# Ledger of designs, part 14: VH-VL binders against C2 domain-containing protein 3 (C2CD3)

Target 1, 169 residues: C2 domain-containing protein 3 (C2CD3), of Homo sapiens (Human) (q4ac94r1171to1339)
Amino acid sequence: SSGLLDVGLRYRRSPRTAEGVLAARTVSISVQIIRACGLQAAAKALAEREPALQFSATVGVNASVTTHLSFLPQGEQRRTHPVACSFCPEFSHHVEFTCNLVTQHCSGEACFLAELLEFAEVIFAVYHENTKSASDIISIESCKEYLLGVVKVPTKELLIKRSGITGWY
Short names: E, the ipSAE of ESMFold2; O, the ipSAE of OpenDDE; V2, 0.75 times the mean of E and O plus 0.25 times the DockQ between their complexes.

## First folded at step 7 (VH-VL; framework fv_ficlatuzumab)

Design k02 (from k01 with heavy chain F106W; at its last look DockQ between E and O 0.05; V2 from the best seeds 0.00; counts 0 for: pae O 9.0 > 2, placed apart)
Fold by ESMFold2, look of step 7:
Structure k02 (fold): chain C 169 residues (1-169), chain A 122 residues (1-122), chain B 107 residues (1-107)
Amino acid sequence: as target 1 above (169 residues)
Amino acid sequence: QVQLVQPGAEVKKPGTSVKLSCKASGYTFTDYYMHWVRQAPGQGLEWIGEINPSGGYTNYNQKFQGRATLTVDKSTSTAYMELSSLRSEDTAVYYCARVPYGFYTWGAFDIWGQGTLLTVSS
Amino acid sequence: DIVMTQSPDSLAMSLGERVTLNCKASQSVSSYVSWYQQKPGQSPKLLIYGASNRATGVPDRFSGSGSATDFTLTISSVQAEDVADYHCQQYNNWPYTFGQGTKLEIK
């Protein structure tokens, strides 16, 4: 990737008074999307194939970031609001994903969240969103987003690092 | 050139297992999830499961629970699908297909293999 | 499982006509729908993703629309090369599911 994304991952338990055996405990996986930098190189590389991006690659992009845990379905993705006209946006965005300690995916087998985190990853996609005129609001086909980059952060270290994972990627 | 190459055909007897291969080329194998989809003769498409070649994470359609196993060999950029306890109703074309990461593309298959025709008969 | 129902099952069109193929989901799938073209004896090819985004190299005559449960694929001017089966697919939730397909033929 041509840019860097500053993120943090951690988890905490959401205590409850009393629960059944399989749902006795829940865990929140906290994802912080702090900022990005170096997006001009990514925007210029994309503008070589997309002439509509030439202005934005010169002056700044309207960046937004999507977040997805690999073991959650597509409908559970989250997204920041765009930060206008910058190659080094500050998002200061916080997302929590609530998970049970025992989960079951479409394989039909029950599994522990810890087993899933061993192989899982958090996927960040960074987009540029073009500025629209008032007339473009009428048609969805007049809206366009451009993928600047994808960042994948393994979650396995959350199993051993209670302080979480932070840094640039 | 991005390609997913599969053998053309396999013939197996009921009760046995088969291990179908899908060799990737023209891209970094570990950067994309691999999925498997089948199509019985005259029928629609049916999703079998997915594997992340990077870490080995798998996720299966419950219909194939306990019978399908997805694996990869990173050194040869090859994905495998093993299907056990074969029945005649497993006769189908089996495709491997690639999914790119992205907000709108996660689950959309941008590149398909040509498919392997598996015939299960005595 | 989310059921994807396509209509019509088959359709014969003259060259240059506008074609609309329909796909209905049994529950909301947001915009997480893709469309594939499958010519006889070939594997599927991605046409549309995210309900309305054309895949790389797909001609402008193909367009997609819809959200939630009702989706359409439109071919603005049918060409001879468009003879194929067309499949919709949802990827909002597992398992991923496909419609039964619509066969497009030229008269």
Scores: ipSAE 0.369, ipTM 0.768, lowest interface PAE 3.5, mean pLDDT 83
Fold by OpenDDE, look of step 7:
Structure k02 (fold): chain C 169 residues (1-169), chain A 122 residues (1-122), chain B 107 residues (1-107)
Amino acid sequence: as target 1 above (169 residues)
Amino acid sequence: QVQLVQPGAEVKKPGTSVKLSCKASGYTFTDYYMHWVRQAPGQGLEWIGEINPSGGYTNYNQKFQGRATLTVDKSTSTAYMELSSLRSEDTAVYYCARVPYGFYTWGAFDIWGQGTLLTVSS
Amino acid sequence: DIVMTQSPDSLAMSLGERVTLNCKASQSVSSYVSWYQQKPGQSPKLLIYGASNRATGVPDRFSGSGSATDFTLTISSVQAEDVADYHCQQYNNWPYTFGQGTKLEIK
């Protein structure tokens, strides 16, 4: 299954008032999640294995997108609001990731952000929230999420240009 | 009906602080960044900083780093800009302006407040 | 900081004439440029964003063009209500910066 996730990435230096020297030197990676397309194909493919998705694959999915920088902890992951019943959801979602120019490597050595970005990536995951099968929409336990697709954008692009980076899958 | 409402004027003495307000209405307050821009008399526009009302994320012009503090009150849909250690050079009209999240709009100010005239004088 | 330089500083045009305002960035700002109209005693109003996109409610006579370092705001046929200061702005880099402005008057 394939689709299109329209995203924008920007790399901007951000001066901060910091408690420490390292925190005072930060960069902001701005991510814009604009829209997704072609989610029906993904939903149909998944519905072959998950009958509970057959209805959604026909009428529309409830899509949300998670964003994660590969070198940041999972706790830094962000998620869009869900867009209901659409195969071409528009999110218009903006997230900011603050990154230190210098961080501590696992070995204890200093690591520059540029070194991380050379091999890092921004990971987008598109999920469908199956609320149609839930007896209680309010109950989180009754809701199940299904992964529709994943998009990975190399952050090395940010080393070359500071803006105008877009991704798709 | 979308508007940003600011007080008309503030008068302060040098060395003091001021906290300017910007009340948003007609739209979902947390769906837009709020920026602050000032304009000295007869001069151009100068960017101060931005805040994401949703999460409280802020970014400042280094020129104002340490002196400007941006905050929001979600319950009242009001943005605040506090400026400390006021100087005569801080005399200007201070605008709040929202920024949508659309493509190519990350720094485009589509709605502006009417501005607050801050006069700093002894 | 990126310096935005507008030209001319001021100009006076006759009604109906084509007006061209220029804005030059000290370094590439891609297409992240906005134009604002500021009438006397008023707050700025967004005209163009993303270098060439007209904001909602902006008359068709206004258009923006350019990329990287050179940008232009064009008024195809200037009207009396177009008397204002015009500001260009880059938002490619922090801090966001504005030009010094261009004052447009009608003869």
Scores: ipSAE 0.010, ipTM 0.596, lowest interface PAE 9.0, mean pLDDT 86
ESMFold2 (binder alone), look of step 7: mean pLDDT 93; pTM 0.949

Design k03 (from k01 with light chain Y96R; at its last look DockQ between E and O 0.03; V2 from the best seeds 0.00; counts 0 for: pae O 12.3 > 2, placed apart)
Fold by ESMFold2, look of step 7:
Structure k03 (fold): chain C 169 residues (1-169), chain A 122 residues (1-122), chain B 107 residues (1-107)
Amino acid sequence: as target 1 above (169 residues)
Amino acid sequence: QVQLVQPGAEVKKPGTSVKLSCKASGYTFTDYYMHWVRQAPGQGLEWIGEINPSGGYTNYNQKFQGRATLTVDKSTSTAYMELSSLRSEDTAVYYCARVPYGFYTFGAFDIWGQGTLLTVSS
Amino acid sequence: DIVMTQSPDSLAMSLGERVTLNCKASQSVSSYVSWYQQKPGQSPKLLIYGASNRATGVPDRFSGSGSATDFTLTISSVQAEDVADYHCQQYNNWPRTFGQGTKLEIK
């Protein structure tokens, strides 16, 4: 509602090895973060409660996008480089998440990846951040990141769509 | 005002079950994960599990697997935690707490209920 | 499970003193640590998330630092209302785990 993010998701199986018995059973979930638009509305809405955003809400934000698969550890999160001073940044960023076909719940009970994907999400968070050199650090506020929005894309369609999921969210 | 409201107390006998409620208000219920955490008297905090209200995904601490069941009712914005085969060591305050989506926040509990004191005794 | 170990277990401070509370993880949790304040008879309240980010409405005297395995919560000038238990929590992986807590009191 406050902006849009153009993304693509794909599901690819890992190849089998000649030995077969020792082969890791993994798949890749490929995430493309193409571009965003409409970020000025998000920046203006936040600037109503956060005066530090008033300038950026007028001239452009330094946008970056984080991406995470909801059942993977937080350390697996990825982030684009920031795109300076824009409300319609182009990221053209590609990320792959490697997932085992059989994995463990934290309970120790085995779980097939398809069961997780039925309910999982790819989570995108769009931030405005100050991109600074070390020589220009003058306040703690200037190092702050501001969340502009969150996009959640359910992964269940990957179970049935061989070409993946693409589009604006 | 964002708020999670829980009943103050429950008393149960060993071997029975309890279903604790947590009513959310002031925010879009399905936009946040809900977690459950307990605290025995004079003890630390212990994570029980999580539920994504929008899709129904659950994940449980192994200690509670098979005994704890997390559910939601989206029409009333209410989360539930059922604990079966109660023992005296299950006596504790049980909290619901929500988790926002975000790079640094996914797993941090930004709003807590006031807790329900569950007493399990003969 | 990732074990979070807090030190000290308890601490008595004079008003206005600077205090640091420590939390050590049994393995790297990157920066995915939160800190909670729990006043007597109350539920926990989020102070710090992502190791160093102050939650909304938390006074400036609270700050967090650390990464990987070693984390600190600092109160720059202790006030009477800071009497509480303080908990660290990791959320890098499942299950989510808490330290055993540090009790802060005024001398």
Scores: ipSAE 0.529, ipTM 0.819, lowest interface PAE 2.3, mean pLDDT 85
Fold by OpenDDE, look of step 7:
Structure k03 (fold): chain C 169 residues (1-169), chain A 122 residues (1-122), chain B 107 residues (1-107)
Amino acid sequence: as target 1 above (169 residues)
Amino acid sequence: QVQLVQPGAEVKKPGTSVKLSCKASGYTFTDYYMHWVRQAPGQGLEWIGEINPSGGYTNYNQKFQGRATLTVDKSTSTAYMELSSLRSEDTAVYYCARVPYGFYTFGAFDIWGQGTLLTVSS
Amino acid sequence: DIVMTQSPDSLAMSLGERVTLNCKASQSVSSYVSWYQQKPGQSPKLLIYGASNRATGVPDRFSGSGSATDFTLTISSVQAEDVADYHCQQYNNWPRTFGQGTKLEIK
């Protein structure tokens, strides 16, 4: 199974602040998460292994999308608000990742961000939040997240402003 | 066919302002930063500032802070540099030059305009 | 500001000779140096970026090397069309700065 994730990607200079030279030496990777499609197919496929998703695969999933740059710490991951009960959720969500122009990720030596972007990825993960999973068993967790799909976009494509649709499984 | 087209020359008196244009063609205007560099007669190159045509972000050499203003018209793919309070020392050829987004961190000026000779004299 | 100092200021070479142009940074600029060729009456043209990467369309006789503070542009066999001013530029720091240029002439 596969779906589509419509995203906009931009590479731009971040506004300078009076904080200093380092603050001025940053860029912003702008990510716009627009909408997803085909989530029913993904949910149905998953429901074959997870019966708890059978209902949601019929009526609609509660979708959210996580975004992470592969070269940034995991703590920099961002998540959209959930869109309830839809197989074609529209997120209209904007996130920006502030990145230093010079970083230490290159074999212990300082390197420019562009060098990282040549081999890095933007990782999108679409999740369904199942609020009914706790209905059968008294659990501390009121909901369970299910991974519907993952989309990886090479960051080299961010070197030029891009907008596109990618599929997930 | 990528090119940046600039007017040939401008003559101004001290204390006045000038607005130089740079028309881009042959590429997507908003996919590249636009920089301005000047060269006084017989001298080296001097960086003035940069603008991101997509968002309008600007960054200036402190030497020109307050006197130089960079703008763009996306509809015409034209970049502008306005320089105020002109002095004789501002006499120079002024170049626009693009920097690819992918090359921005590398700061390479891959395409240059032909330059505009600005003469500031009484 | 980082000062880029080029040497020599001018150079006269015979056709076919090896030409070496130097550029020294006042502080380390890593490998973030570009070289430009400026022929008389023309705008600069990018030759090298990232200290050693040849720009598209640049003849193989041009090469760049160096890191940190010392950089070199080499023309393996100088041609008549290579008569120009050559500029080095650092883009490690703001503001971007250029060398004063080296004038290359043919004897």
Scores: ipSAE 0.000, ipTM 0.592, lowest interface PAE 12.3, mean pLDDT 86
ESMFold2 (binder alone), look of step 7: mean pLDDT 93; pTM 0.952

Design k04 (from k01 with heavy chain Q65K F103Y, light chain G50K; at its last look DockQ between E and O 0.45; V2 from the best seeds 0.00; counts 0 for: pae O 9.5 > 2)
Fold by ESMFold2, look of step 8:
Structure k04 (fold): chain C 169 residues (1-169), chain A 122 residues (1-122), chain B 107 residues (1-107)
Amino acid sequence: as target 1 above (169 residues)
Amino acid sequence: QVQLVQPGAEVKKPGTSVKLSCKASGYTFTDYYMHWVRQAPGQGLEWIGEINPSGGYTNYNQKFKGRATLTVDKSTSTAYMELSSLRSEDTAVYYCARVPYGYYTFGAFDIWGQGTLLTVSS
Amino acid sequence: DIVMTQSPDSLAMSLGERVTLNCKASQSVSSYVSWYQQKPGQSPKLLIYKASNRATGVPDRFSGSGSATDFTLTISSVQAEDVADYHCQQYNNWPYTFGQGTKLEIK
């Protein structure tokens, strides 16, 4: 089954003054990550190759979601707070990206943004993070994170709502 | 098996252009970014640019902007890098390499082609 | 552009020795550093991504650490097949940049 991803886009223009007419920061893109569903199937599939996931695949995963706009550098990627022990986590997280324009003239501003959005995509990756138990504290073993799925949403098209995550490992 | 196949070598004169190919197999071509990296003889690695095969989005190292053009043919799972106005300094092995989408791996090259040796000389 | 500087430029080690390779960034790259092994005449192979994560199929003797500007690749017990050039790379920001490489040889 497919995953659910609900995204809102907002544009915010900077206030204009004589000194601010050529401001570097002109657009704010807001992304909302509401919830995921159907993560047990992904966790079970991974547990077949990763025995350390067998417990989590039974009781629930500690899910978090990363967000990346393809036209921004990797350092701009964002991550939600984890939601513990769930196969249908509700994140209710808001991610805001500030886009800097390179061109100084306003007449080319809208065309440049449209060119980026025409070819770009928003990339969501869902991870499980193992949490240390009392026995793990005694053993001092490292915890690992596991990719449950990736969702890619083109920015030129309307975003559609889905439940769960697609794209197993 | 996942692999990227490139021609072995090309020889060109200065001032001409070359179009290098990279044929992908064993995976869904549009699920990974394709990057190009070169290595001059006895030198380090240098990033040229990236292309998203899904939408055609490209991004270039400014050093090559205006000379390098990245394209893909989705029907043949083939990526191309064209370099114009060749100079002797462009003599290098040119690699294609793929990048997975994951938060930790986006920007790390997990599979590389075997490289094409481009020699630019009179 | 972010400059990645590796040290040492080369070294020769006996089998079973611990090897430490260093990579320094000219500005913070968070933890967005990868390491590659390149044997003579071959293409690079990914060893480590995001500073400390081993790529699939990479032996446990390879480990990475570091953040911000200082990064280390460690081979806990060097083997004959580890003879190669090793490159660090940052992917925090464009353009992606590589260190000049460290050549590892067996004595």
Scores: ipSAE 0.370, ipTM 0.740, lowest interface PAE 3.6, mean pLDDT 80
Fold by OpenDDE, look of step 7:
Structure k04 (fold): chain C 169 residues (1-169), chain A 122 residues (1-122), chain B 107 residues (1-107)
Amino acid sequence: as target 1 above (169 residues)
Amino acid sequence: QVQLVQPGAEVKKPGTSVKLSCKASGYTFTDYYMHWVRQAPGQGLEWIGEINPSGGYTNYNQKFKGRATLTVDKSTSTAYMELSSLRSEDTAVYYCARVPYGYYTFGAFDIWGQGTLLTVSS
Amino acid sequence: DIVMTQSPDSLAMSLGERVTLNCKASQSVSSYVSWYQQKPGQSPKLLIYKASNRATGVPDRFSGSGSATDFTLTISSVQAEDVADYHCQQYNNWPYTFGQGTKLEIK
């Protein structure tokens, strides 16, 4: 598939609290999900394997974007609201991840966030929610989301370019 | 066809180290995380750690206290798990399993190797 | 660590019966739960991810439900080929943890 995801990134120090040293030493990674384009090509490609997407690949997809930092647990994943029936959705969504400046990793030793970011990634996944399948009388649980594309942005690049980051998928 | 190939078995003595391999084929190696999970005889599954083949990022179960080391060779699409200071309790089948980036958020181990039986005995 | 407790440990069912396997988390894991089927002598196979989504190729008779701490894998009509160990897994927090497994047999 071929598409573009427009995102922005900012780093800011979180306010310190008196509750703990680690809590007082945090950074907020702010991610702005602006828009996606080229989703029709992605949908069409997927529709070749998933006939249920044939209609959506023609008229428009219901797109949402998940954001995950590779060094955070899955519970920290964030998701945009879906934008209905569009191949070029504008999300204008803001996501913030709170990260400790110092954490324990690997052998249990202290690791600086900067060290983690050297090899980490911000992972964006664009999904289509098939509303027709959701309306199936079989079960509400039959509602499926389909992965249209994934953008992987190395965090080391994000440290250099702090805004206006474009990912291709 | 997508597959992860692991050696059948390894026999080691306590106190030694073992390096298990997992060769990936049929897909782009760097498009998936690689996880390692073990299963002692008659027991449940235990997560060891993960590695991102793209950049080498790793995360480990602290239970292993640094005894486990995950690495990859991108040129051969092979993942490795080295376990040191082996104990009898490390006797288990060791699996490698991939997690798609898009499905990583779903924590789905969608493809598994056949596993390597590691026997640690005197 | 989050403890995943499966119940029952084992069960024997007749062909065609409805099977319900339970998995309880010691704390909320949101919907980040997967289920795996492991047949004797084989590797685990992904059945369900994110609590209720069937993996590709998984028969419709398998379904998952639940959120937070209580999760269920259901087989609407058990078949002979369904004889296996079933594992639940949480991936909400590190380390990822599995239940102890449930052994399903056919009478």
Scores: ipSAE 0.328, ipTM 0.817, lowest interface PAE 1.6, mean pLDDT 89
ESMFold2, look of step 7: ipSAE 0.221; ipTM 0.697
ESMFold2 (binder alone), look of step 7: mean pLDDT 92; pTM 0.946
ESMFold2 (binder alone), look of step 8: mean pLDDT 92; pTM 0.943
OpenDDE, look of step 8: ipSAE 0.006; ipTM 0.582

Design k05 (from k01 with heavy chain S54R Q65K; at its last look DockQ between E and O 0.02; V2 from the best seeds 0.00; counts 0 for: pae O 6.3 > 2, placed apart)
Fold by OpenDDE, look of step 7:
Structure k05 (fold): chain C 169 residues (1-169), chain A 122 residues (1-122), chain B 107 residues (1-107)
Amino acid sequence: as target 1 above (169 residues)
Amino acid sequence: QVQLVQPGAEVKKPGTSVKLSCKASGYTFTDYYMHWVRQAPGQGLEWIGEINPRGGYTNYNQKFKGRATLTVDKSTSTAYMELSSLRSEDTAVYYCARVPYGFYTFGAFDIWGQGTLLTVSS
Amino acid sequence: DIVMTQSPDSLAMSLGERVTLNCKASQSVSSYVSWYQQKPGQSPKLLIYGASNRATGVPDRFSGSGSATDFTLTISSVQAEDVADYHCQQYNNWPYTFGQGTKLEIK
């Protein structure tokens, strides 16, 4: 099973604040999460293995999307609010990631952001929250999040200032 | 040469059961869901259920209240629909139809059988 | 269940005229709507999927539009071979449901 995630990526300079030189040495990676489509296929696939998802696969999933830059700590991950009961949710969500133009490599050497972006990726994960669309039975399964799909977008495309990037999962 | 072949007609008495077949050819049987849809004379289409031939996963229209059972024989690329406790209202043309995986196609019936006319009469 | 209501129930058009068939869902079905053509004595044939995508082999005169609850099938220039019943279907929710159909005839 597969779906489509429609996203927009932008690479822009971060606003300078009076608070320090560091702000002047940062850029912002802007991520717009627009919509996901075809989530029923994923939901059905999961429902084959997870009976608790049978109802959700029937009526619609409660979808949220996490966004993570591969070169940033996991703590920088962002998540959209869930869109309830839809197999084609529209999020219209905007996320900004502040990135240093110069960072330290694991070896301690300076590394430019452009070097990182050449091999990095933006990782999107679409989840279903079983809380709202679950059946009338109360169980541990009703509180679980289920991964519907993952989209990985190479950040090298940001170097050419691409927007409106679509991902497949 | 993708096609779904169904028997022409079945005649049954009320209270009995019928098992309709749908033989698929021209494509990989397990790559598509198989659905069943019926159409009463002069009426619209009614969805009965679906089955994933790969694993046997099924979903049914609850209207049939467990009277419908979908199965497949992968070795013969044949899908089956058994309908029990037949009623006169079950008189209809029963279609099998495949559904491809896809973002916008997963639920669209791209290929249909020619249908089997089931007549339920005392 | 989601109710799909088609309009009109029937219509007769002259050759070459523009035909517009409507389908309304009782609740949002996103873009998961298909249209089928069913000629007399035949099984349905897929015309449109995903509300606006033309199926393989379908003539360009057929087009679909709409989202959420309101959907339209358009025949830009109706031909004699277009005489058929047309069905809309949603597959956003189980159970999948169809409209009652629209019968298209040629004057």
Scores: ipSAE 0.019, ipTM 0.627, lowest interface PAE 6.3, mean pLDDT 87
Fold by ESMFold2, look of step 7:
Structure k05 (fold): chain C 169 residues (1-169), chain A 122 residues (1-122), chain B 107 residues (1-107)
Amino acid sequence: as target 1 above (169 residues)
Amino acid sequence: QVQLVQPGAEVKKPGTSVKLSCKASGYTFTDYYMHWVRQAPGQGLEWIGEINPRGGYTNYNQKFKGRATLTVDKSTSTAYMELSSLRSEDTAVYYCARVPYGFYTFGAFDIWGQGTLLTVSS
Amino acid sequence: DIVMTQSPDSLAMSLGERVTLNCKASQSVSSYVSWYQQKPGQSPKLLIYGASNRATGVPDRFSGSGSATDFTLTISSVQAEDVADYHCQQYNNWPYTFGQGTKLEIK
């Protein structure tokens, strides 16, 4: 089978004072990307279609995870740094998404955050990063990323569970 | 093969509605957002909206507020776009397009249908 | 809405020439820009995503660069089959918006 991803989601009111009435009603959604495991099966399956991954599928992948709330625009995505050469990486990554209690869609319709959470998802994408030559200086060399898997966690339970949502997916 | 199949043409009179279809095949329908984009003859591309087939989440370009409705039928892997109160200015090719998951790809359209030419005339 | 402005509106090039197409955003879009090729009578085809990443199956002669507000699509050695309209698109924020297009012809 494919691997698993250990994540946590929590809802909390933001203590930060902000400009304007909408900012004064700010809520934070906390996303924790803790660790993954069992990535060898996913890497081996992908290597059948992508021969360049055969070495990594044997030794370990350079895993990173992106996270996105389905009701926020693409520019709000976040990403962990890669963890080198592992099938069970630990990310220990924490992300805060700041949301107003009244959040408008681009159609101009006002929408409360709770209404959005009923139908929304947190999307996690796990990648292997094949080239790693340039953390100190921006590189023009090709960096190839390979999608190992996608995890989607419905946000509806966040409305019900005061302590949030945690676990393996 | 990953494909998005659309009917070739529709003809409608002003003031009526149309419901355009987009049949997906070759991939897991509920794992990708579906978007709709139109192109009037000789003009640029214009984004209409998006739908997540898994949860039913929709988001629309304000220009189409109240006129466009996006739906899906998961059992047939088919996306629909309904446009109401048609006018001659709605004459265009209407595309469905898929968005791949990815940090740099979420919002880039990797697979397009061949488009449906909607003609609105009296 | 974020306005995407392409230049030039059209151009004609000889085979083998280097072609540079420009796209400017009215505000920062980070690197969330894609480029599409649209041949006459066809659907758009994704060439570049994330400003600089070549989509699968796209020839090596196509490359993209830029960030924030200024983006380019480069064809290193133009071929006859490259006759098309080229569109840039931002997807940093809703609504997604496209440039007006650049028409490429071969002399």
Scores: ipSAE 0.230, ipTM 0.719, lowest interface PAE 5.1, mean pLDDT 82
ESMFold2 (binder alone), look of step 7: mean pLDDT 93; pTM 0.950

